# VHH binders against PH domain leucine-rich repeat-containing protein phosphatase 2 (PHLPP2): the designs that were tried, part 11

Target 1, 249 residues: PH domain leucine-rich repeat-containing protein phosphatase 2 (PHLPP2), of Homo sapiens (Human) (q6zvd8r785to1033)
Amino acid sequence: SHGLAEMAGQRNKLCVSALAMDSFAEGVGAVYGMFDGDRNEELPRLLQCTMADVLLEEVQQSTNDTVFMANTFLVSHRKLGMAGQKLGSSALLCYIRPDTADPASSFSLTVANVGTCQAVLCRGGKPVPLSKVFSLEQDPEEAQRVKDQKAIITEDNKVNGVTCCTRMLGCTYLYPWILPKPHISSTPLTIQDELLILGNKALWEHLSYTEAVNAVRHVQDPLAAAKKLCTLAQSYGCQDNVGAMVVYL
Short names: E, the ipSAE of ESMFold2; O, the ipSAE of OpenDDE; V2, 0.75 times the mean of E and O plus 0.25 times the DockQ between their complexes.

## First folded at step 4 (VHH; framework vhh_gefurulimab)

Design s47 (at its last look DockQ between E and O 0.45; V2 from the best seeds 0.62)
Fold by ESMFold2-Fast, scan of step 4:
Structure s47 (fold): chain B 249 residues (1-249), chain A 123 residues (1-123)
Amino acid sequence: as target 1 above (249 residues)
Amino acid sequence: EVQLVESGGGLVKPGGSLRLSCAASGFTFSSYDAAWFRQAPGKEREFVSAIRSGGSTTYADSVKGRFTISRDNAKNSLYLQMNSLRAEDTAVYYCAADEYRLYGTFAESYDYWGQGTLVTVSS
């Protein structure tokens, strides 16, 4: 049902981690995630080991997707403790569960992210992006929010010279400029929904959404599909950590 | 433009009282959860009290029984009545508001913040 590929490229460390649970919440749902620490491996690994447990607790406290996903990110952020003070990580979670409107025959997908990891759904052969990229360069609303709070944006487009990313888990020393509160998107799943692609910044910088969907749509093996995405990114000149996960629906 | 503006801070003697106000504009305040946070010199921002859109309240253990949070939706205002003030209450006090019913004790839950008002408790 899923395949995952990760490549370090020309970097000495692999700072991308992933989470995949085809059976979650006593077999009721499934959860998939990707974490990218950019230049640290510590936070992605911590989040990989903890976020699914946090989500399991939060879905028992609320049925509202905005509430349980936001709280999952906020609690996970706080659970980083000392490690989260100066280190940060992008985080993406995709949660598939029975649709509350028709739980017997329909499923719903909720996608939440901070940072630059993105999930893209293939619906009838077309890409449906479900994430928001929180960067100074790509998000004028976030750039304005950070400027309004009197942050210094340096000439290389970074908040106080540290990061171009305006939302992450961790980086508590840069609060309130960098926030852990995620973008959340939900959609009922339809018969036309074929697969879900999770990718980090490096993947989406090198592949368009359409290219990524077309590359994997007819690959039978999910692992082969994920590997194909990573090798395509590298063939286009990617030298950074690249991570891709393909989930067949 | 969403704005929160605090007022009412000042110098007060131990055992004294102060009432802080927060004026909200640019959004439907009555639908939002609101809170007070404070930041003491050399410390991180800490939770003081929260009030839900429906009126339910939460207090930090350190202020429970001494502070009272309230709101006036007709005036788009949030208040913090502070009684029996102690030297350790000295801090900049911030007003915060959010549309969603998240963990009200987490600063990270709140999207909108005021600029803060200084409270100094000193003899």
Scores: ipSAE 0.488, ipTM 0.778, lowest interface PAE 2.0, mean pLDDT 87
Fold by OpenDDE, look of step 5:
Structure s47 (fold): chain B 249 residues (1-249), chain A 123 residues (1-123)
Amino acid sequence: as target 1 above (249 residues)
Amino acid sequence: EVQLVESGGGLVKPGGSLRLSCAASGFTFSSYDAAWFRQAPGKEREFVSAIRSGGSTTYADSVKGRFTISRDNAKNSLYLQMNSLRAEDTAVYYCAADEYRLYGTFAESYDYWGQGTLVTVSS
């Protein structure tokens, strides 16, 4: 089960969208996603509508989690077409599927992301981050990559003055500085795994992983949990769009 | 500083052969997947061939049997042997490296690019 909360804050529009399918791939798995367009609401909406279908096709072509997830992001990126030429979005995708590789585990979780959306697993009451934040500030290696490729970084620490992210879906006019290539992590799920939190940039700017986990691990309703996270972020001064999804495992 | 520098391009007659080289510097090339792409005037950049860090190779259908990709890790170099060249092979050829070794055909999966070398096949 899952709960989703999205709040516009002081903004006049919502540029965060989410994907939640408790039953996926003929009921053998589940897929959850979060998309943040920062200033645009178009790409998050498009990705919300298309990315699960792409994933479904890719998982049928490969059983390798790195392969089908990478292709999911790359294909989704291309499917954005003209809309993705100048607009970009962070994207987070979590896929839970039966684990055929490890007989000790019933399910595996594969997480992939570009941009600033993050997934955090609560394992034994402790947060386990499963994503990578692709920003010039938080990823020195990526910062160096774009510099090596002769990108222009402005004084406000943005690639061509457009975005601080080095990986996104869309923004094709900033290729090859901005790539749709995701970070991918996979872990078997165990009895110690309690829940999964998906959040956008605004959420994680205001809540630590530990604080987020502690806030929701005793909440019975996942929707209430998601709302609590967003409300908590706002109480700490979050004025931007904030999105949170809590998945009980 | 990471750099990829292509060389070996030039003018060749149809049916001729050419060998492209790519010299990598600033990183451990042997740990990367590598690929050749090409872009003809007015066309999109397209996949030509890739080679994994482990040595396995893949080719676009249009170049299978004619092109051979290889690498020399000791020299941090990538090569493309092009035989039986055709007019449609005319393009700027680019060397690319993939840090995460996805072994993909998508240009978007590669992190680093060279400046390219021009191959012109003409009578």
Scores: ipSAE 0.720, ipTM 0.866, lowest interface PAE 0.7, mean pLDDT 94
Fold by ESMFold2, look of step 5:
Structure s47 (fold): chain B 249 residues (1-249), chain A 123 residues (1-123)
Amino acid sequence: as target 1 above (249 residues)
Amino acid sequence: EVQLVESGGGLVKPGGSLRLSCAASGFTFSSYDAAWFRQAPGKEREFVSAIRSGGSTTYADSVKGRFTISRDNAKNSLYLQMNSLRAEDTAVYYCAADEYRLYGTFAESYDYWGQGTLVTVSS
């Protein structure tokens, strides 16, 4: 089961979209995603509508989770076409499936992302981050890559004055400075794995991983848990779009 | 540290030939997929040819029959033999490699890139 909350804050648009399929691939697995377009609502909506179908195709072509997740992001990026030339979106995708070594008794979780949306797993009461923050500020290796490729880093710390993100789906006019190839991590799930939190940049700017896990760990209703996360971020001063999804495992 | 270094570019007349080389270091080249891309000034980077770790090859339609990709895993090297060169082949040629079997014609599939070698085809 899952719960999703998305709040516009003081903005007149909601540029965060989410994907939740508790029953994916004929009921065998589950898919959860979050997309943040910053100031555009178009790309998150397109990804919300298409990315699960792309994943379904790619899992038929490969059993290697790095391969089918990477290809899902690359194909989704190209499917944006003209809409993705000047616009971009953070993308986070979580896929839960039966463990290939013992499908009858265990599941695996694969997380892939570009941009600044993050997934955090609660394992034995402790947060386990499963995603990478692709920003100039938080990823020195990505900042170095962008500089080595001769991008202009403006005084406000943005790639060519456009974005602080070093990876996104879309923004193809900024290739190769802005890349669509995701970070991917995979882990087997056990009884110690209690819940999964997906959140956009605004959520994690206002809540630590530990604070988020502690806030929702004992909340019975996942929708109430997701709303609590967004409300906490707003009480700490968040004025931007904020989104949270809580998935109980 | 992973490096790809291209060489062999230069100025050649139409109908001529060049052989490009790419020296790989810092990783086990034999387990990687590799490719050549090219970029003319003011144009998008475009696919030229790819070779899988297992040896199978693909070519862009514009170069089929004229270009041959090959690899020497013992020397950690990738090659592009370019024959019957035309003015439209003028570009900076890039060597690329990736650990996984992704879509080989997508430039975005490849993590590792060389700095490029210029090929100029002019009368």
Scores: ipSAE 0.641, ipTM 0.854, lowest interface PAE 1.5, mean pLDDT 91
ESMFold2 (binder alone), look of step 5: mean pLDDT 83; pTM 0.844

Design s48
Fold by ESMFold2-Fast, scan of step 4:
Structure s48 (fold): chain B 249 residues (1-249), chain A 123 residues (1-123)
Amino acid sequence: as target 1 above (249 residues)
Amino acid sequence: EVQLVESGGGLVKPGGSLRLSCAASGFTFSSYDAAWFRQAPGKEREFVSAIRSGGSTTYADSVKGRFTISRDNAKNSLYLQMNSLRAEDTAVYYCAADEYLSYGTFWESYDYWGQGTLVTVSS
């Protein structure tokens, strides 16, 4: 598999970063990621540089997808230190590896996220969302959890006026309202699986899953595909930082 | 409406016993994993014990053999039986619940928390 990313925006700082390693753990697998700090570039850039190293350590300690991915997120959260006290970031990580049950002929995909970045798989031309969106607007269970913990939700759907994300790495001053606990899903990859799209909140607010898949399914260059998604979002009025990555499987 | 309410804290002499209770409401407690954490003044929040929805238990080395965690799903309650108490057990004890105990000892990952109950072990 091979993935490339495009990031674009009209703001004075680009607060979206991406990670693409087509060969990870000395050729055993591949890892792809996307990080969105909303109003800060510091945490996305730090996570881009550190999170793959944390994953490499954790996959050597456990073969359980939930365990190594969960630990990757929590260790990364703790490694933010002082920067993580006030700043936060959405984080999405996709790990493709040979299936331990049949490594000669099959692969598995593990997707984990906090925040609003999402991974969408194209399976036989149809979109399969693999992420959970941790936003007050899109997750009524998370909105209720935050309210139960006595947070103030402002008119613009932000926790104490700060962020719409109910889970992210960092932002420890808003604990226990904002948690670094990721959603984790794993799926075996099939011959019907054509590509994987990673996008931030801005991408998915402007493109439906079906539109995104249809826009890139017949594009042969991953960078051209990613650029097409960002251009479509901007043509639909996106003024925020937008990030897209397309991985061909 | 989700609440975890601890009770049973108090002053006890070294070598004594105390039983903490945590009453859960507003969610399906029987489907959740649950844990006890404690925090002494000037120290970080420390894992004490956890119990999964299926009944398996885990203990911090400092409390093994002295503390017993249990649950009563019919009463939506979590318990911590503390025996052979020591001065270093003095802390505010917190009840916590998690939909799935993926990390166990990482207090940052828990979904719901109680307000805490103070345990003082002093002569």
Scores: ipSAE 0.014, ipTM 0.486, lowest interface PAE 6.2, mean pLDDT 85

## First folded at step 5 (VHH; framework vhh_gefurulimab)

Design t01 (from s47 with R101E; at its last look DockQ between E and O 0.02; V2 from the best seeds 0.00; counts 0 for: pae O 2.7 > 2, placed apart)
Fold by OpenDDE, look of step 5:
Structure t01 (fold): chain B 249 residues (1-249), chain A 123 residues (1-123)
Amino acid sequence: as target 1 above (249 residues)
Amino acid sequence: EVQLVESGGGLVKPGGSLRLSCAASGFTFSSYDAAWFRQAPGKEREFVSAIRSGGSTTYADSVKGRFTISRDNAKNSLYLQMNSLRAEDTAVYYCAADEYELYGTFAESYDYWGQGTLVTVSS
């Protein structure tokens, strides 16, 4: 089960979208995603509508987590077409599927992301981050990459003034500085795994992983949990679009 | 119809000053990020300066400390104060507006453009 909350804050539009399918791939898996366009609502919406279908096709072609996720992001990136030329979006996908590779686990979780959306697993009451933030501030290696490629870093710490992200879906006109290559991680799920939190940049700027986990661990309703996270972020001064999804495992 | 019209260009001596204006019509300019670009003869169009709807600014290294970008929301106008002008500043100057608030340093980031105004710096 899952709960989703999205709040526009002081903004007049919502540039965060999410997908949630508790039943995926003929009912044997589940897929969850969050997309953040920062200033545009078009690409997040497009990705919300298309990315799960792409994933479904790719998982049928390969059983390798790195392969089908990388292809999912690449194909999704390409499918953005003209809209993705100028506009971009952070993207996070969480795919839960049966896994017999580990005798101690019946399911595996694969997480892939570009941009600033993050997934955090609550394992034994402790947060386990499963994503990589691809921003100039948080990824020195990527920062160096774009510098080496002669990108202009503006005073507000943005790649060519457009985005703080070094990896996104879309923004094809900023190739090769902005890449659609996701970070991918996989972990077997165990009985110690309680829930999964998906959040956008604004959420994690205001809540620590530990605070987020502690806030929702004892909430019975995942929707209430998601709302609590967003409300908490706003109480800490979040004025931007904030999105949170809580998946009970 | 969205329109941007530049003015204020002309001939100036090295070390002189010039103020460019860009008047917007057909849309609320205050809601848009805006920028100045320039194109010298035989050269590519290059970024000069940008200003966000919120007022923050960015400058190309070549004009830092000499040029100042500003806006008047009540007049739907963008300005570029150019001081300590150099021969290499000679170009057609264009104002541009970004509907998506990308605030980029590339021309592709901007959606609307003026026709340009010529600035010639010569002794």
Scores: ipSAE 0.112, ipTM 0.581, lowest interface PAE 2.7, mean pLDDT 93
Fold by ESMFold2, look of step 5:
Structure t01 (fold): chain B 249 residues (1-249), chain A 123 residues (1-123)
Amino acid sequence: as target 1 above (249 residues)
Amino acid sequence: EVQLVESGGGLVKPGGSLRLSCAASGFTFSSYDAAWFRQAPGKEREFVSAIRSGGSTTYADSVKGRFTISRDNAKNSLYLQMNSLRAEDTAVYYCAADEYELYGTFAESYDYWGQGTLVTVSS
């Protein structure tokens, strides 16, 4: 089961979207995603509407989680077409499937992301981050890559004055400085794995991983849990779009 | 540190031939997919040819029959033999590599890139 909360804050647009399919493909897997267009609502909605179908096709082409998750992002990036020329979106996708090759686990979780949305797993009561923040500020290696490729880092710390994110779906006019290829991590799920939290940049700027896990660990209704996370972020001063999804495992 | 270093570019007359090389270091080249891309001034970077770790090859329609991609895993090297060169082949040529069997014609599939070597076809 899952719960989703998205709050506009003090902005007049909601540029965060999510997808959730507790039963995916032939009912044997699950897919959860979160997308943040920053100031555009168009790309998150396109990804929300299309990315699960892309994943469904890619799972049929490969049994390697790294391959089909990476190809899902690359194909989804290409499918944005002209809409993704000047606009971009953070994207986070979580895929849970049966793990028939691991006798210690019945399911595995694979997380792929570009941008600044993050997934955090609660394992034995402790947060386990499963995603990477792709920003000039938080990733020195990405910042160096962009500089080595001769991009202009403006005084406001943006690639060519446009974005602080070094990876996104879309923004194709800034290739090769801004890349769509995701970070991917996989882990087998066990009885110790209690829940998964997906959140956009605004959530994680206001809540630590530990604080978020502690806030929701014992909340029985996942929708109430997701709302609690967004409300806490707002109480700590968040004025931007904030989104949270809580998935019980 | 992963490095890809192209060589063999230069000035050549139309109808001529040129062989590009790409020396790979810092990773097990034999397990990687590899490709050539090119970019002419004012144009987008475009796919030229790819070769899987297992040896299967793919070519852009514009170069089929004229270009041959190959690899020598013992020398950690990738090659592009370019025959029957045309003015339209003028570009900076890049070698690229990736650990996974992603869509080989997408430039975005490849994590590692060389700095490029200029091929000019004129006279």
Scores: ipSAE 0.656, ipTM 0.859, lowest interface PAE 1.4, mean pLDDT 91
ESMFold2 (binder alone), look of step 5: mean pLDDT 83; pTM 0.846

Design t02 (from s47 with R101G; at its last look DockQ between E and O 0.01; V2 from the best seeds 0.00; counts 0 for: pae O 12.7 > 2, placed apart)
Fold by OpenDDE, look of step 5:
Structure t02 (fold): chain B 249 residues (1-249), chain A 123 residues (1-123)
Amino acid sequence: as target 1 above (249 residues)
Amino acid sequence: EVQLVESGGGLVKPGGSLRLSCAASGFTFSSYDAAWFRQAPGKEREFVSAIRSGGSTTYADSVKGRFTISRDNAKNSLYLQMNSLRAEDTAVYYCAADEYGLYGTFAESYDYWGQGTLVTVSS
C-alpha cells in the first residue's frame, strides 16, 4: 500500500507528479515514481503517463536491472520529443519485483534516478538512501565532468544558468552536459524493511532522512504518513512544491 | 500578442553610460524570468544579464560591475543600466523573456524576444 501527498506551497502551480502502481507486470510487482520539473508542469506529467509503460516493455526485454532501467530512462528521455528539448525533469523510479535468486528475500527493490528526487528505505528503523543526487553541489565527480566538457557554471551554481542538475530527463539542448543516465541500485527486501519514502528536492532539503523515517514509521495510514512529511517540511519553511510518497512494505 | 520593445540605444563615448529599457505587452511580464543579450556585427549573440521573477540577477563576466539589470513589474518593464562602456560593448541589445523560468545563459532558454536596440560605443 502507498500514500501520496503533493503540495504547491507558495507557488501557483504544481510541478511535481508521481506514479504508483501497487500491481505491476501482471500483478507480480509494483512500481512507484516521482518526477519534479521544478518550474514546468509538462514533463513531470508526461513522465507520469509514460514511464511505467516504458518500464513494462523494458523488463520484458531484459532481466538485468541495470539494463532495463537504463533503457527505461533513455527511452523515456527520447519520448519527450520536442517538449524535452529545453525542459527537464528529475525522475525517480522504484521497482519491486519477485526475487528468486536470494532465498532470504521474496522481493527485490530496484531504484533508479536522475536529478534530485530521492528514495529512502526504512530498514530496521534506520534510513537507507537508495538514490544519488545529481547536482553540482552534491556530486563533485559530475561537477568535474561538466567542467571538463566546457560547460559554463554560473555563480548560482547552475549549468549555463539553467539547472543545478547534471543528469535529468529532457533538456536535450544541454547535451552532453545534462545526461539521462540514471543511478541504479538494487537490494533484496527483508523483514527488516518497513517502508519506502519517495521525495522530491524540496522534501529532502527540509527533512533529514532520519527525521523523515521517524516521522512516519509509526503511522498506520500511508496517506497520513505522506501528508505528515509534507506538512512537516512546510513547518520548517518549505515554500516550494513538496512531494512525498510512502510505501509500506 | 506577446511583444517586447527595446529602447534607449544610441551613440555614447567610451566611459559613458546608457540605460536600456524593454517594454513588455501581451503577457504578465512580472511572472517571467528575463534577460538581455547582445550581438555585435559578425559575432554570435551572447548573454549579457538575466533577472529572475524573484529579483535575483546574473551577469556575464564581461559586464560584471559595470552593468545592472532591473525590472519594474508595475510597468512591465526591464532595464539595463550600462556604465563604464567600452568599444567592445557595441552591439544590438535584445531583451528576452523565459516562459518556463529556466533562467539560462543560452538564447535557446528564452521564448520571447524584442527587435533589439543598437548601442554604439565610439570615441
Scores: ipSAE 0.000, ipTM 0.283, lowest interface PAE 12.7, mean pLDDT 93
Fold by ESMFold2, look of step 5:
Structure t02 (fold): chain B 249 residues (1-249), chain A 123 residues (1-123)
Amino acid sequence: as target 1 above (249 residues)
Amino acid sequence: EVQLVESGGGLVKPGGSLRLSCAASGFTFSSYDAAWFRQAPGKEREFVSAIRSGGSTTYADSVKGRFTISRDNAKNSLYLQMNSLRAEDTAVYYCAADEYGLYGTFAESYDYWGQGTLVTVSS
């Protein structure tokens, strides 16, 4: 089961969208995603509507998690077309399926992302981050890459004055500085794995991983848990769009 | 440390030929897909040709019949034989490689890139 909360804060648009399919690929798997367009609502909504179908097709073409997740992001990026020329979106996709080594007895979780949305797994009561934050501030290797490719990093810490994110879906006019190729990580799920939290940049700027896990770990209703995360972020001063999804495993 | 180094670029008259080479090091080249892309000044990189680890080849329509991609896995090398060159072939040519079986015609699919070698086709 899952719960999703999205709050606009002080912004005039809600530029965060989420995808949740507790039953995916003929009922044998599940897909969860979060998309953040920063100041645009168009790309997150397009990804919300299309990305699961792309994943379904790519899973039919390969059983290798790195291959089908990377292709899902690249195909989704291309499908944005003109809408993705100057607009971009963070994208986070989580896929749960039977473990390929022993599908009858356990499940695996594959997480792929570009941008600043993050997934955190609660394993034995402790947070396990499963995503990479693609920002100039938090990723020195990405910052060096864009400098080596002759991008201008403005004083407000943005690539050519446009975005702090070094990877996104869309924003094709800033290629090769801004890339759509995701970070991908996989882990088998065990009985120690209690829940999964997906959140946008605003959530994680205001809550530590440990604080987020502690806040929701004993909340029985996943919708109430997701709302609690967003409300906590707002109580700590968040005025931006904030989104959280809590998935019970 | 992964490295790709192109060589063989130069000035050639229309109708002429050049052979480009790319030397790979720091990874098991035989397991990788490899490709050539090109970029004219002020333009986006465009796909030229790819060769998969198993030897299958793909060509952009604009170069079919004129260019031939090949690889020598024993020497960790990728080649592009360019015949019947035209002025529109003028560009910096880049060698690229990727291990993940991604769409081979998308530049975004390749993790590793060389620094490029300039090919100029002019009278």
Scores: ipSAE 0.000, ipTM 0.338, lowest interface PAE 11.4, mean pLDDT 86
ESMFold2 (binder alone), look of step 5: mean pLDDT 84; pTM 0.853

